# VH-VL binders against L-aspartate semialdehyde sulfurtransferase iron-sulfur subunit, part 23

Target 1, 131 residues: L-aspartate semialdehyde sulfurtransferase iron-sulfur subunit, of Methanocaldococcus jannaschii (q57563)
Amino acid sequence: MRKRVYYWTDSEHINKPVISDTILNTGVKINILKAKVEPQEAFLILELFGSKETIEKALNYLSKFGEVEEISKVIKRDLEKCVHCGCCITQCPINVIYMDEDYNVVFKEEDCVGCKNCLKACPFKAIEIFE
Below, E stands for the ipSAE of ESMFold2; O stands for the ipSAE of OpenDDE; V2 stands for 0.75 times the mean of E and O plus 0.25 times the DockQ between their complexes.

## First folded at step 14 (VH-VL; framework fv_clesrovimab)

Design r5 (from t7 with heavy chain G104D; at its last look DockQ between E and O 0.43; V2 from the best seeds 0.00; counts 0 for: pae E 3.8 > 2)
Fold by ESMFold2, look of step 14:
Structure r5 (fold): chain C 131 residues (1-131), chain A 125 residues (1-125), chain B 107 residues (1-107)
Amino acid sequence: as target 1 above (131 residues)
Amino acid sequence: EVQLVESGGGLVRPGRSLRLSCTVSGFTFDDYAMSWVRQAPGKGLEWISFIDSKAYGGTTEYAASVKGRFTISRDDSKNIAYLQMNSLKTEDTAVYYCARDTYDSGYEIDYFDYWGQGTTVTVSS
Amino acid sequence: DIQMTQSPSSLSASVGDRVTITCRTSQGISSYLAWYQQKPGKAPKLLIFKASRLQSGVPSRFSGSGSGTVFTLTISSLQPEDFAAYYCQQYNDYPITFGQGTRLEIK
C-alpha cells in the first residue's frame, strides 16, 4: 500500500533527523518526491510504502515533529482554455508537466501528486482539481 | 438506493476473453474505489482486483492469480466499472461480484459495504 | 500474503443461542478486519468493519472484537435469519484476503 503526504516542519524541528528516525522506528519505506528548505521551515512531499498499520505508525511519528496533510492527486486540464503558455511547468515540483518539441504543454497525469501549485499559476484557469 | 449490477458473464472455452461490466447507481461513483471479488463453486471469496477513484490517482491492484491477464478499468461518465478477462483458464470459473469500497479517503478503503448480485463465468472445454 | 483461518469450519446451533466465530491471521493486522454474512445464492453483506464497528443497519446482536492476530464475531442471540456463511477479511495489506468461511447451520 502507498500514501502520499505533504509534510511541514518548523524551526523547532528542522534540525532533527525525522525521516531517518521514522524509518528506523516503524519500518516504513519513504520516497522523497520533493524537498524545499527555507531558513525557518521545511516542506516535503513524501511517498510512504507499507501495510496500513505501518503507514499509520509512520504518520503518527511524523506528526510529533511537524504537520502532515494528505495529497489529493487528480488534476485535469481543460484543453479548450489551455493556450500552452507554460506557466504551470515551473510550478510542478516533480516535473510531470513539460513542453514537447512543438511547444505544447503536456501533463503526465499518472505521476501527478496533486500539490495544486499549477492550479494557482494558470492565468486562464484551465486546470481543475477533482476531489 | 445504492445499486451495483454485474453483466457480461457466460460460458467460454479456455484461452478466450470476456469483459464484465458493473453498472452503479445511487451514489457518486467518482468518489469511490471499486473491487472485483470472485467465488469459485463451493469455495470461499477471493479478491481479484481494485481500482481507485481518479481523485486518488486511479491506481489498480491485482491478485497474483490474475495479474497480467485481467485488467480493471472505469468510466466515470457512464457509472460503469469493467473487468477485462483475457486468457481465461478453467480455474477462473466463478461467480464474479463487483463491490464498492468504502468512501475513498485515500486510507480507509478495501472493505466492501455494497455488493452486486454477481455474474457467473464458466470456463470449460 | 496474510493467511486467514476461521474456526470452526461449521457449527450447528439453535435459535436463541450465543455463537462465537474466530478468525486468526498469519501476521498482525491491527484492527483492519471486516466480517461478512452470505446466504445461499446471495452476495455477501458487510456486518462489521475495523474489527468491532457495526455497519449501519446491522442488528446489535452482532458484535466483533479482537486485534492483532485473533478476532471474534459474536451473535448474542441467534435469530432464524442468521443461519448463513460468515467470512472474515483483512484489509491491512495487499492482496486483500478472506477467511475460508464458517457455515452456521440450524440444529
Scores: ipSAE 0.254, ipTM 0.700, lowest interface PAE 3.8, mean pLDDT 85
Fold by OpenDDE, look of step 14:
Structure r5 (fold): chain C 131 residues (1-131), chain A 125 residues (1-125), chain B 107 residues (1-107)
Amino acid sequence: as target 1 above (131 residues)
Amino acid sequence: EVQLVESGGGLVRPGRSLRLSCTVSGFTFDDYAMSWVRQAPGKGLEWISFIDSKAYGGTTEYAASVKGRFTISRDDSKNIAYLQMNSLKTEDTAVYYCARDTYDSGYEIDYFDYWGQGTTVTVSS
Amino acid sequence: DIQMTQSPSSLSASVGDRVTITCRTSQGISSYLAWYQQKPGKAPKLLIFKASRLQSGVPSRFSGSGSGTVFTLTISSLQPEDFAAYYCQQYNDYPITFGQGTRLEIK
């Protein structure tokens, strides 16, 4: 099973090997999809692999050292609301949104990490989250 | 009303191929993961394959009993899930159900809230 | 793989009876357990999910309980339409597995 989460940690825990400790203590596998480490805080997008029970144990462990938030599974673009303005393209951290030759916005949903940047960036509210 | 309708079942000889289809209606197909579950005559239920929605990466999973022989796929434009069955064996004889997966727990697969009526596959020499 | 063992494999009961079916798992699955009802020649029907949550439209006489490795499905007062096969299913990890089933027959 797979689960994606946001993880935040503060200056108190930023120097601690929390991710590796989580892996070693729970047996979960973690793929770091995104990492932003600042001197006073760190923001991560994590993808956890294992049984649901194992993943839950891992999330509980992580929550002792930072904040954990689940990432919504489905981001969908409403084609009736989308005017293909491209605002979402510039906000995608992994460049999975692009403009095709017909000037249509295209999403590579299979590569999406669920960061929700595109949703926030859409002036027409054409991007919806399904939980 | 949510509906799942399987088709493509039939009688085939061992080693042959067969493709099953699951046509869905009554919900946004591309938002849901789909699974195939089979049931041999007089036996219990056996999960055999899963395909996630494209939004979640369209990942697939297979039971060991069918891995390497069966391929699950989907055409969201047609609201159809497929099960390509190659190198069929006599033990593959069963009623094949397509089922809609849920995202209730926030994972890619949970329980099956809707099922088709099933299509019968018979593999016999 | 997670092995699912239901008990009993078959059960005879009368209308109005309280019936309990047990599902045991080879390892802990938290509450990721579902129950299905299947009548002859029909597709399975979801009854319970998350071990104890009743699916919409299912009569309240059905209930589920348990966590970890032992789960139970209970029918408080058996109705004529409840005679069928019942299956437990874990969705804690791949591969998804079902119990062998319990056949509930009329006494």
Scores: ipSAE 0.651, ipTM 0.871, lowest interface PAE 0.7, mean pLDDT 91
ESMFold2 (binder alone), look of step 14: mean pLDDT 91; pTM 0.940

Design r6 (from t7 with light chain I96F; at its last look DockQ between E and O 0.60; V2 from the best seeds 0.00; counts 0 for: pae E 5.1 > 2)
Fold by ESMFold2, look of step 14:
Structure r6 (fold): chain C 131 residues (1-131), chain A 125 residues (1-125), chain B 107 residues (1-107)
Amino acid sequence: as target 1 above (131 residues)
Amino acid sequence: EVQLVESGGGLVRPGRSLRLSCTVSGFTFDDYAMSWVRQAPGKGLEWISFIDSKAYGGTTEYAASVKGRFTISRDDSKNIAYLQMNSLKTEDTAVYYCARDTYGSGYEIDYFDYWGQGTTVTVSS
Amino acid sequence: DIQMTQSPSSLSASVGDRVTITCRTSQGISSYLAWYQQKPGKAPKLLIFKASRLQSGVPSRFSGSGSGTVFTLTISSLQPEDFAAYYCQQYNDYPFTFGQGTRLEIK
């Protein structure tokens, strides 16, 4: 089983080895897909592997030291509505949206993490999220 | 309406291969995981294989009884899931069902809300 | 693998009876259990998921309970169309496994 989550640690818990303690206490396997760590906070995208019960225990443990939000959504672009304006390119924090040689906007959907920034920026509502 | 239709079953000799197809309609196939479940004559149900949606990596899982011999795949452009069955054995004789997994309910998926009517595979010398 | 054992394997009952089918698991599965009904010559049909949640379109005479290792399916007032085989399935971990089935026959 696998589950992807956003994870934010607060200033009180930033100095704790939360990932290591979670693995030790639950037996879950964790893959870190992205990390942005500041002195007073951290934002992580985690992928958890285990039985559903093990993942449940791991999410409960993680939530003691930060905020957990499940990444169960998939993002799709409606090519009939998209006019290739490029407004979404600057809104993608992980750079999976770019403009090709023919000035078409391209989504590398398999790398998308579902943050919704591009959805909010599209003036033609061409971007949808499936949960 | 959601519909799953299996095809490709038949009578085959041991050691041969067969490919089953599951043609789906009435939902956005790309967004759903799919499983194959079989039922030997007069016996219970056995889950044998799973394939996730492309959006979640297209990951596959197999029961130990078929791992290494069967391959699950999907063609999202055609709305078809496949089960390639190689090195067939007499114990593979069963009705084979394709089943839709749930989508988007978090990690509580993997019960089967829609089933096809099944296709029969008989492996006999 | 998580072994699933149903009891009874076969049950004879009359229309209007209350019947209970039990599913035991070899290890804890939390509430990740589903129940299916299968009529002769037909595909299985989902009745209950998450141990106790009734699938849409399933009559309210069906109910489920349990957590951990012991689960029950109850039919409160048996109808002629309820005579079928019943299977439990765990979906806590791979491989997903089914109970051996319970055949519910008319007396």
Scores: ipSAE 0.126, ipTM 0.668, lowest interface PAE 5.1, mean pLDDT 84
Fold by OpenDDE, look of step 14:
Structure r6 (fold): chain C 131 residues (1-131), chain A 125 residues (1-125), chain B 107 residues (1-107)
Amino acid sequence: as target 1 above (131 residues)
Amino acid sequence: EVQLVESGGGLVRPGRSLRLSCTVSGFTFDDYAMSWVRQAPGKGLEWISFIDSKAYGGTTEYAASVKGRFTISRDDSKNIAYLQMNSLKTEDTAVYYCARDTYGSGYEIDYFDYWGQGTTVTVSS
Amino acid sequence: DIQMTQSPSSLSASVGDRVTITCRTSQGISSYLAWYQQKPGKAPKLLIFKASRLQSGVPSRFSGSGSGTVFTLTISSLQPEDFAAYYCQQYNDYPFTFGQGTRLEIK
């Protein structure tokens, strides 16, 4: 089992090994998909691996040191609304959206981290998320 | 109305192959994970396979009893989930149900809120 | 694998009775437990999820409780249509596993 979450922490906890402590205390495995560390705050996209119970324990532990938010994993593109403008491509932090040889926008859904940047970037509101 | 309809069951000899189909309607198929659960005659329920939505990566999982022999797949364009069963054994005899997992759960896959009526697979010499 | 043990395996009761079925797990599963009802020749029907949440359309006489390793399904006042088999199922981890079932028969 796995779960992806947003994690924010402030200056009070930024210098603490919260991720490592979470792993050691709960037994969860964590893949850091994205990290943005600034002097006074950090933003992470985490992928947690383990049983649902273990993941739940890990999330509870993380929440003691920062904010945790579940990531919506379901992104759908309305092909009737999509004009393949490519606006979403440049906003994808992990480059899983690209233009094919026919100039069609293609999503690699299996690699999506659920950041919702593409949703915000779409001028035609062709991208929807389901929570 | 959500509907799941299994097909493809029948009588086969050990070692043969069979492909089951689960045709769905009444919901957005590609948003949901699907599972196969079987029930041997007079016995309980046994989960055997799962396939996630493509949006969640389309991950598949199998019970040890069928791993390496069965393959779960889906055709979202046709609203069909499949179970390819190879190297069938007598102990594979059961009613096979397709079931819908909770929407949006992904790897957090839960319980099965809708079930088909099942299709019977009999493996006998 | 997580082993699921239901008790009792069979139960005889009368209409109007309060009935309780127990499901025990070999390890903690938090609240990731579901209950199903199955009538002969029919597909299972979801009753309870997340240990205590009632599925839409299920009568309020059904309730679930428990966490960790012990769970219970309760029918407050048994109705004629409630005589069936009942199964618990954990979805804490793969492989998903079911209890062996409880057959609820009319006394």
Scores: ipSAE 0.053, ipTM 0.698, lowest interface PAE 3.1, mean pLDDT 89
ESMFold2 (binder alone), look of step 14: mean pLDDT 90; pTM 0.919

Design r7 (from t7 with heavy chain G57E; at its last look DockQ between E and O 0.53; V2 from the best seeds 0.00; counts 0 for: pae E 3.2 > 2)
Fold by ESMFold2, look of step 14:
Structure r7 (fold): chain C 131 residues (1-131), chain A 125 residues (1-125), chain B 107 residues (1-107)
Amino acid sequence: as target 1 above (131 residues)
Amino acid sequence: EVQLVESGGGLVRPGRSLRLSCTVSGFTFDDYAMSWVRQAPGKGLEWISFIDSKAYEGTTEYAASVKGRFTISRDDSKNIAYLQMNSLKTEDTAVYYCARDTYGSGYEIDYFDYWGQGTTVTVSS
Amino acid sequence: DIQMTQSPSSLSASVGDRVTITCRTSQGISSYLAWYQQKPGKAPKLLIFKASRLQSGVPSRFSGSGSGTVFTLTISSLQPEDFAAYYCQQYNDYPITFGQGTRLEIK
């Protein structure tokens, strides 16, 4: 079985070998599909391989040292409510939201981790997350 | 109303081929993985094949008993899943069910929340 | 492969009885187990998923419990429509496997 997740940590846990310890404690296989590591935080896209029981134990371990978000979530913007004001752009910690040359707000949904900051910032409530 | 309807079963001689169809309605087919499960006369259930949803590029898996002989496919525009069965053997005689996987967990395959009524395949000399 | 062994293979009971069916697995599957009901000539119907979660539309007299390697399906007060075959299924790892079935008959 395989499962893809987004994983991020902050300064409290960035200096710990969490991925290595997870593998050693559970026997899960982990492939790192994407990594963005900075002095204060890290964002990862992980692909876990094993039985569902093994993956479940690995996710529980990872969640003790960071945030885990399953990729099954879908960001959806109601284009009838969105007025392209840009309030959400600065609220996205991983730069999923940007303004194009025509000044339209664009969401790169495939990279979203579901943190909900943009949803809270939208004055027109045009953003929702589906699981 | 969720409906799954199998067709294409029948009597066939060993070594021949059949193609089963599963026509679905009442849900967004593109979002769901589909499986074929068979039941030999008087026997239990055997999972035989799975095809993932459009979001996972239609990845497939097969039970060892049918791998290399059966091919699962889907046509999302027609809301149909197919099972191409080649080199049929007497032991392939069964009722064949298509089943909708409940896929919202982020894994390829889980359990089956809706089943068709089945189509009978008899492989006999 | 994960082998699934149900017990009993067959049982007889009366309307109103409490009935318990056991499913044992050859290796741990956490809670990745489902239960199905199948009436003669009909397709299986999902009753329970994730070992203990009741599928929508299934009467509350059905319940599931267990984790790891031993699981039970319980019918708290048997009704006439409950006479059927029952199957457990694991979905912890490939290949997906089913128990051999338990036939529940009227006494």
Scores: ipSAE 0.295, ipTM 0.696, lowest interface PAE 3.2, mean pLDDT 85
Fold by OpenDDE, look of step 14:
Structure r7 (fold): chain C 131 residues (1-131), chain A 125 residues (1-125), chain B 107 residues (1-107)
Amino acid sequence: as target 1 above (131 residues)
Amino acid sequence: EVQLVESGGGLVRPGRSLRLSCTVSGFTFDDYAMSWVRQAPGKGLEWISFIDSKAYEGTTEYAASVKGRFTISRDDSKNIAYLQMNSLKTEDTAVYYCARDTYGSGYEIDYFDYWGQGTTVTVSS
Amino acid sequence: DIQMTQSPSSLSASVGDRVTITCRTSQGISSYLAWYQQKPGKAPKLLIFKASRLQSGVPSRFSGSGSGTVFTLTISSLQPEDFAAYYCQQYNDYPITFGQGTRLEIK
């Protein structure tokens, strides 16, 4: 089984090997899809591999040291509601949203990890996620 | 009303091929993963194949008993899931059910809330 | 693979009886277990999911319990329409596996 999650931690836990400890304590395998580490906080996109039980244990472990949110890759953009404002672009942690030469917002859907940042950032609620 | 209808079953000789179809209605097909489960005469249930939704890359999984011989696929435009069965063996004789998979966040198989009536496949020399 | 063992394989009971079927797993599966009912010549019907959650439309006389490696399906008061085969299924990991089934017959 596979599950993708958004993991956030603050300065209190940033110096702790949380990812490694999670692996060692639960047996889950973790692929780090994206990591943004700042002095006071860190944002990670993780892909967890294992049984549902193992993944659940890993998520519970991670939640002790930070915030965990499950990620769904099912993202759709309502083109009728989208005004191509670009608000979503800066919120994409892996830079798969950009503006083309015509100033249209374009999604590289094949590279999307489903972190939901763009959904939250959209002032027009033009982005939908399906779970 | 959710409905799954299998078709394509029949009598074939060992080594031959057969393609089963599962036509669905009553729900948004492309949002759901699908599985095939078979049941040999007088025996229990055996999961054999899974296909995720396109939104989750249409990932497929197979039981060891059919891996390399069977191929699951789907046509979302037609609301049909398929099971291509090649190199059929006598032990493949069974009623084949298609079932809707419930998974929530995707990239995983779950339990089956809706089943078709089944289609019978008989492999005999 | 996760082996699923149901007990008993068959049992006879009367209408009104309390019936219990057990499903044991070769390894822990948390609560990722489902129960199905199958009548002759029919497709399986989902009864319970997540070990204890009753599927919509299923009579309340059916209940599920357990976690880890031991699970139980209970019918509080057996009805005539309940005589059938029952299967447990784990969905903790690939491959999906079912118990061998329990045949519930009329005494």
Scores: ipSAE 0.732, ipTM 0.903, lowest interface PAE 0.6, mean pLDDT 91
ESMFold2 (binder alone), look of step 14: mean pLDDT 91; pTM 0.934

Design r8 (from t7 with heavy chain S53D; at its last fold request DockQ between E and O 0.33; V2 from the best seeds 0.00; counts 0 for: pae E 2.3 > 2)
Fold by OpenDDE, fold request of step 16:
Structure r8 (fold): chain C 131 residues (1-131), chain A 125 residues (1-125), chain B 107 residues (1-107)
Amino acid sequence: as target 1 above (131 residues)
Amino acid sequence: EVQLVESGGGLVRPGRSLRLSCTVSGFTFDDYAMSWVRQAPGKGLEWISFIDDKAYGGTTEYAASVKGRFTISRDDSKNIAYLQMNSLKTEDTAVYYCARDTYGSGYEIDYFDYWGQGTTVTVSS
Amino acid sequence: DIQMTQSPSSLSASVGDRVTITCRTSQGISSYLAWYQQKPGKAPKLLIFKASRLQSGVPSRFSGSGSGTVFTLTISSLQPEDFAAYYCQQYNDYPITFGQGTRLEIK
């Protein structure tokens, strides 16, 4: 099973190996999709792998050291409205939107984290979020 | 009323291909993940494939017994889930059910709250 | 894979009886366990999910309990329409697995 979450932590926990401790204590595998570490806070996009039980334990563990928010449904792109302008590409924090050799915009939807940046960036309203 | 109707079953020889369809109605199809579960004659239930809704990337999962041979897919515009079965074996003989996963289980397979009536696939030389 | 073992594989009972079916798992699955009823020639019907939650429309005589590795389905007072096969299913991890089934027959 897989689950993606937003994770925020404060300055008190920035210097703590929370991610590795979560892995070691629960057995979950974690892929860090995005990390923004500031002096007073850190923001992470995490992808958790394991059984539902393991993931649940991991989320409970993470919640002790920061705020956890499960990522809901991801984006849908209307190919009829999309003109492949590429405006959404630079707004994707995890680079799952790219331009191919034919200058077509390609979405790796399976890797989307539902941040809605591309939605806001699309001048043609070709992107929608399912919540 | 939620309805799932399987079709496409039949008699085929080993090595041949068959495509099953599951036509759904009574709910918003593209919001739900779907699974195929089969039942060999006189045997128990075996989950074989899962496909998530498009909002979660439409990711697929397969049981080891069918991986590499079967492909699950869906056409949300037609409210149909498919199971493409290639390189069929005699042990693939079973009633094949399509089942609806519970809502909100993105990236996760769950339990099945609605099932079709099943379609019979017989693989015999 | 998570192995699911039901007990008994078959049992005979009479109308009005209290019946209990057990499902054991090879590893902990928390409460991610469902129960289904299947009658001959019919599709399975969901009875219980999350180990103990009754599916809408299912009679209250059905109940589920357990957590971890041992789960039970109980029919408090068996009715004629309850004679069927019953399956437990885990959805804690891939692959999804079912118990081998319990056939409940009329005595």
Scores: ipSAE 0.739, ipTM 0.913, lowest interface PAE 0.5, mean pLDDT 92
Fold by ESMFold2, look of step 14:
Structure r8 (fold): chain C 131 residues (1-131), chain A 125 residues (1-125), chain B 107 residues (1-107)
Amino acid sequence: as target 1 above (131 residues)
Amino acid sequence: EVQLVESGGGLVRPGRSLRLSCTVSGFTFDDYAMSWVRQAPGKGLEWISFIDDKAYGGTTEYAASVKGRFTISRDDSKNIAYLQMNSLKTEDTAVYYCARDTYGSGYEIDYFDYWGQGTTVTVSS
Amino acid sequence: DIQMTQSPSSLSASVGDRVTITCRTSQGISSYLAWYQQKPGKAPKLLIFKASRLQSGVPSRFSGSGSGTVFTLTISSLQPEDFAAYYCQQYNDYPITFGQGTRLEIK
């Protein structure tokens, strides 16, 4: 089984080997899809592999040292609200949002892992998520 | 109304191939993972394969009993899931159900909230 | 593979009876278990998911309990339409597996 999550750490925990300890304590396998590291915090997109029970234990352990948020499976863009400003492009950690030669913002939805960074970045609230 | 309709079953000799279809309606097929589950005469249920939606990469998995012989696929534009069954054995004789996986759990496969009526495959000489 | 063993394999009961079906797993599956009802010649129908949560449209006389390796489906007051086969399913890990089934017959 696999599950994708956002993970944020802060200055209190940024120097701790949280990923390594999670693997050692639970047996989960972790793939890092993206990392964005700042002096006082880190943001990761993680893909966890294991039984659902193992992933559940791993997420609980991770939550002790940072914030865990499940990645939405489905996002939609409201093309009536989108003005192709490009604010979301730099916020996509796996680069599925780009500007084409005509300066239109394009989402490669088939490659999207359902992250919320673009949702948070859109000044026109053109990006929706579904449960 | 959610509907799943299997077709393509029949009588076939061992070593031959058969392709099953699952035509769906009443929901947005693109958003759902799909599975095939079979039931041999007088026996219980056996999960055999699933295919995820495209948002999760369209990955597939197979039970060991069919891996290498069966191939699951989907055509989202036609709302059809397929099961290509090659090198059929008498042990493959069963009713084959397509089943819709639940939505929104964040995992690729869970439990099956809707099932088709089944199509019968009989493999005999 | 996670083996699923149901008990009993069959039972006879009367309308109004309370019946209990047990599903045991070869390893822990947390609460990732579902129960299905299957009538002769029909497809399975989802009753319970996450060990104890009732699927929409399923009568409240059905209930599920358990965690880890032992799970129970209970029908509190058996109705004529409840005579069917019942299957547990784990969805904790690949491959997805089902119990061998329990046939509930009218006495």
Scores: ipSAE 0.467, ipTM 0.795, lowest interface PAE 2.0, mean pLDDT 85
ESMFold2 (binder alone), look of step 14: mean pLDDT 91; pTM 0.934
OpenDDE, look of step 14: ipSAE 0.688; ipTM 0.885
ESMFold2, fold request of step 16: ipSAE 0.413, 0.328, 0.440; ipTM 0.769, 0.713, 0.776
ESMFold2 (binder alone), fold request of step 16: mean pLDDT 91, 91, 91; pTM 0.937, 0.936, 0.935
OpenDDE, fold request of step 16: ipSAE 0.730, 0.728; ipTM 0.911, 0.910

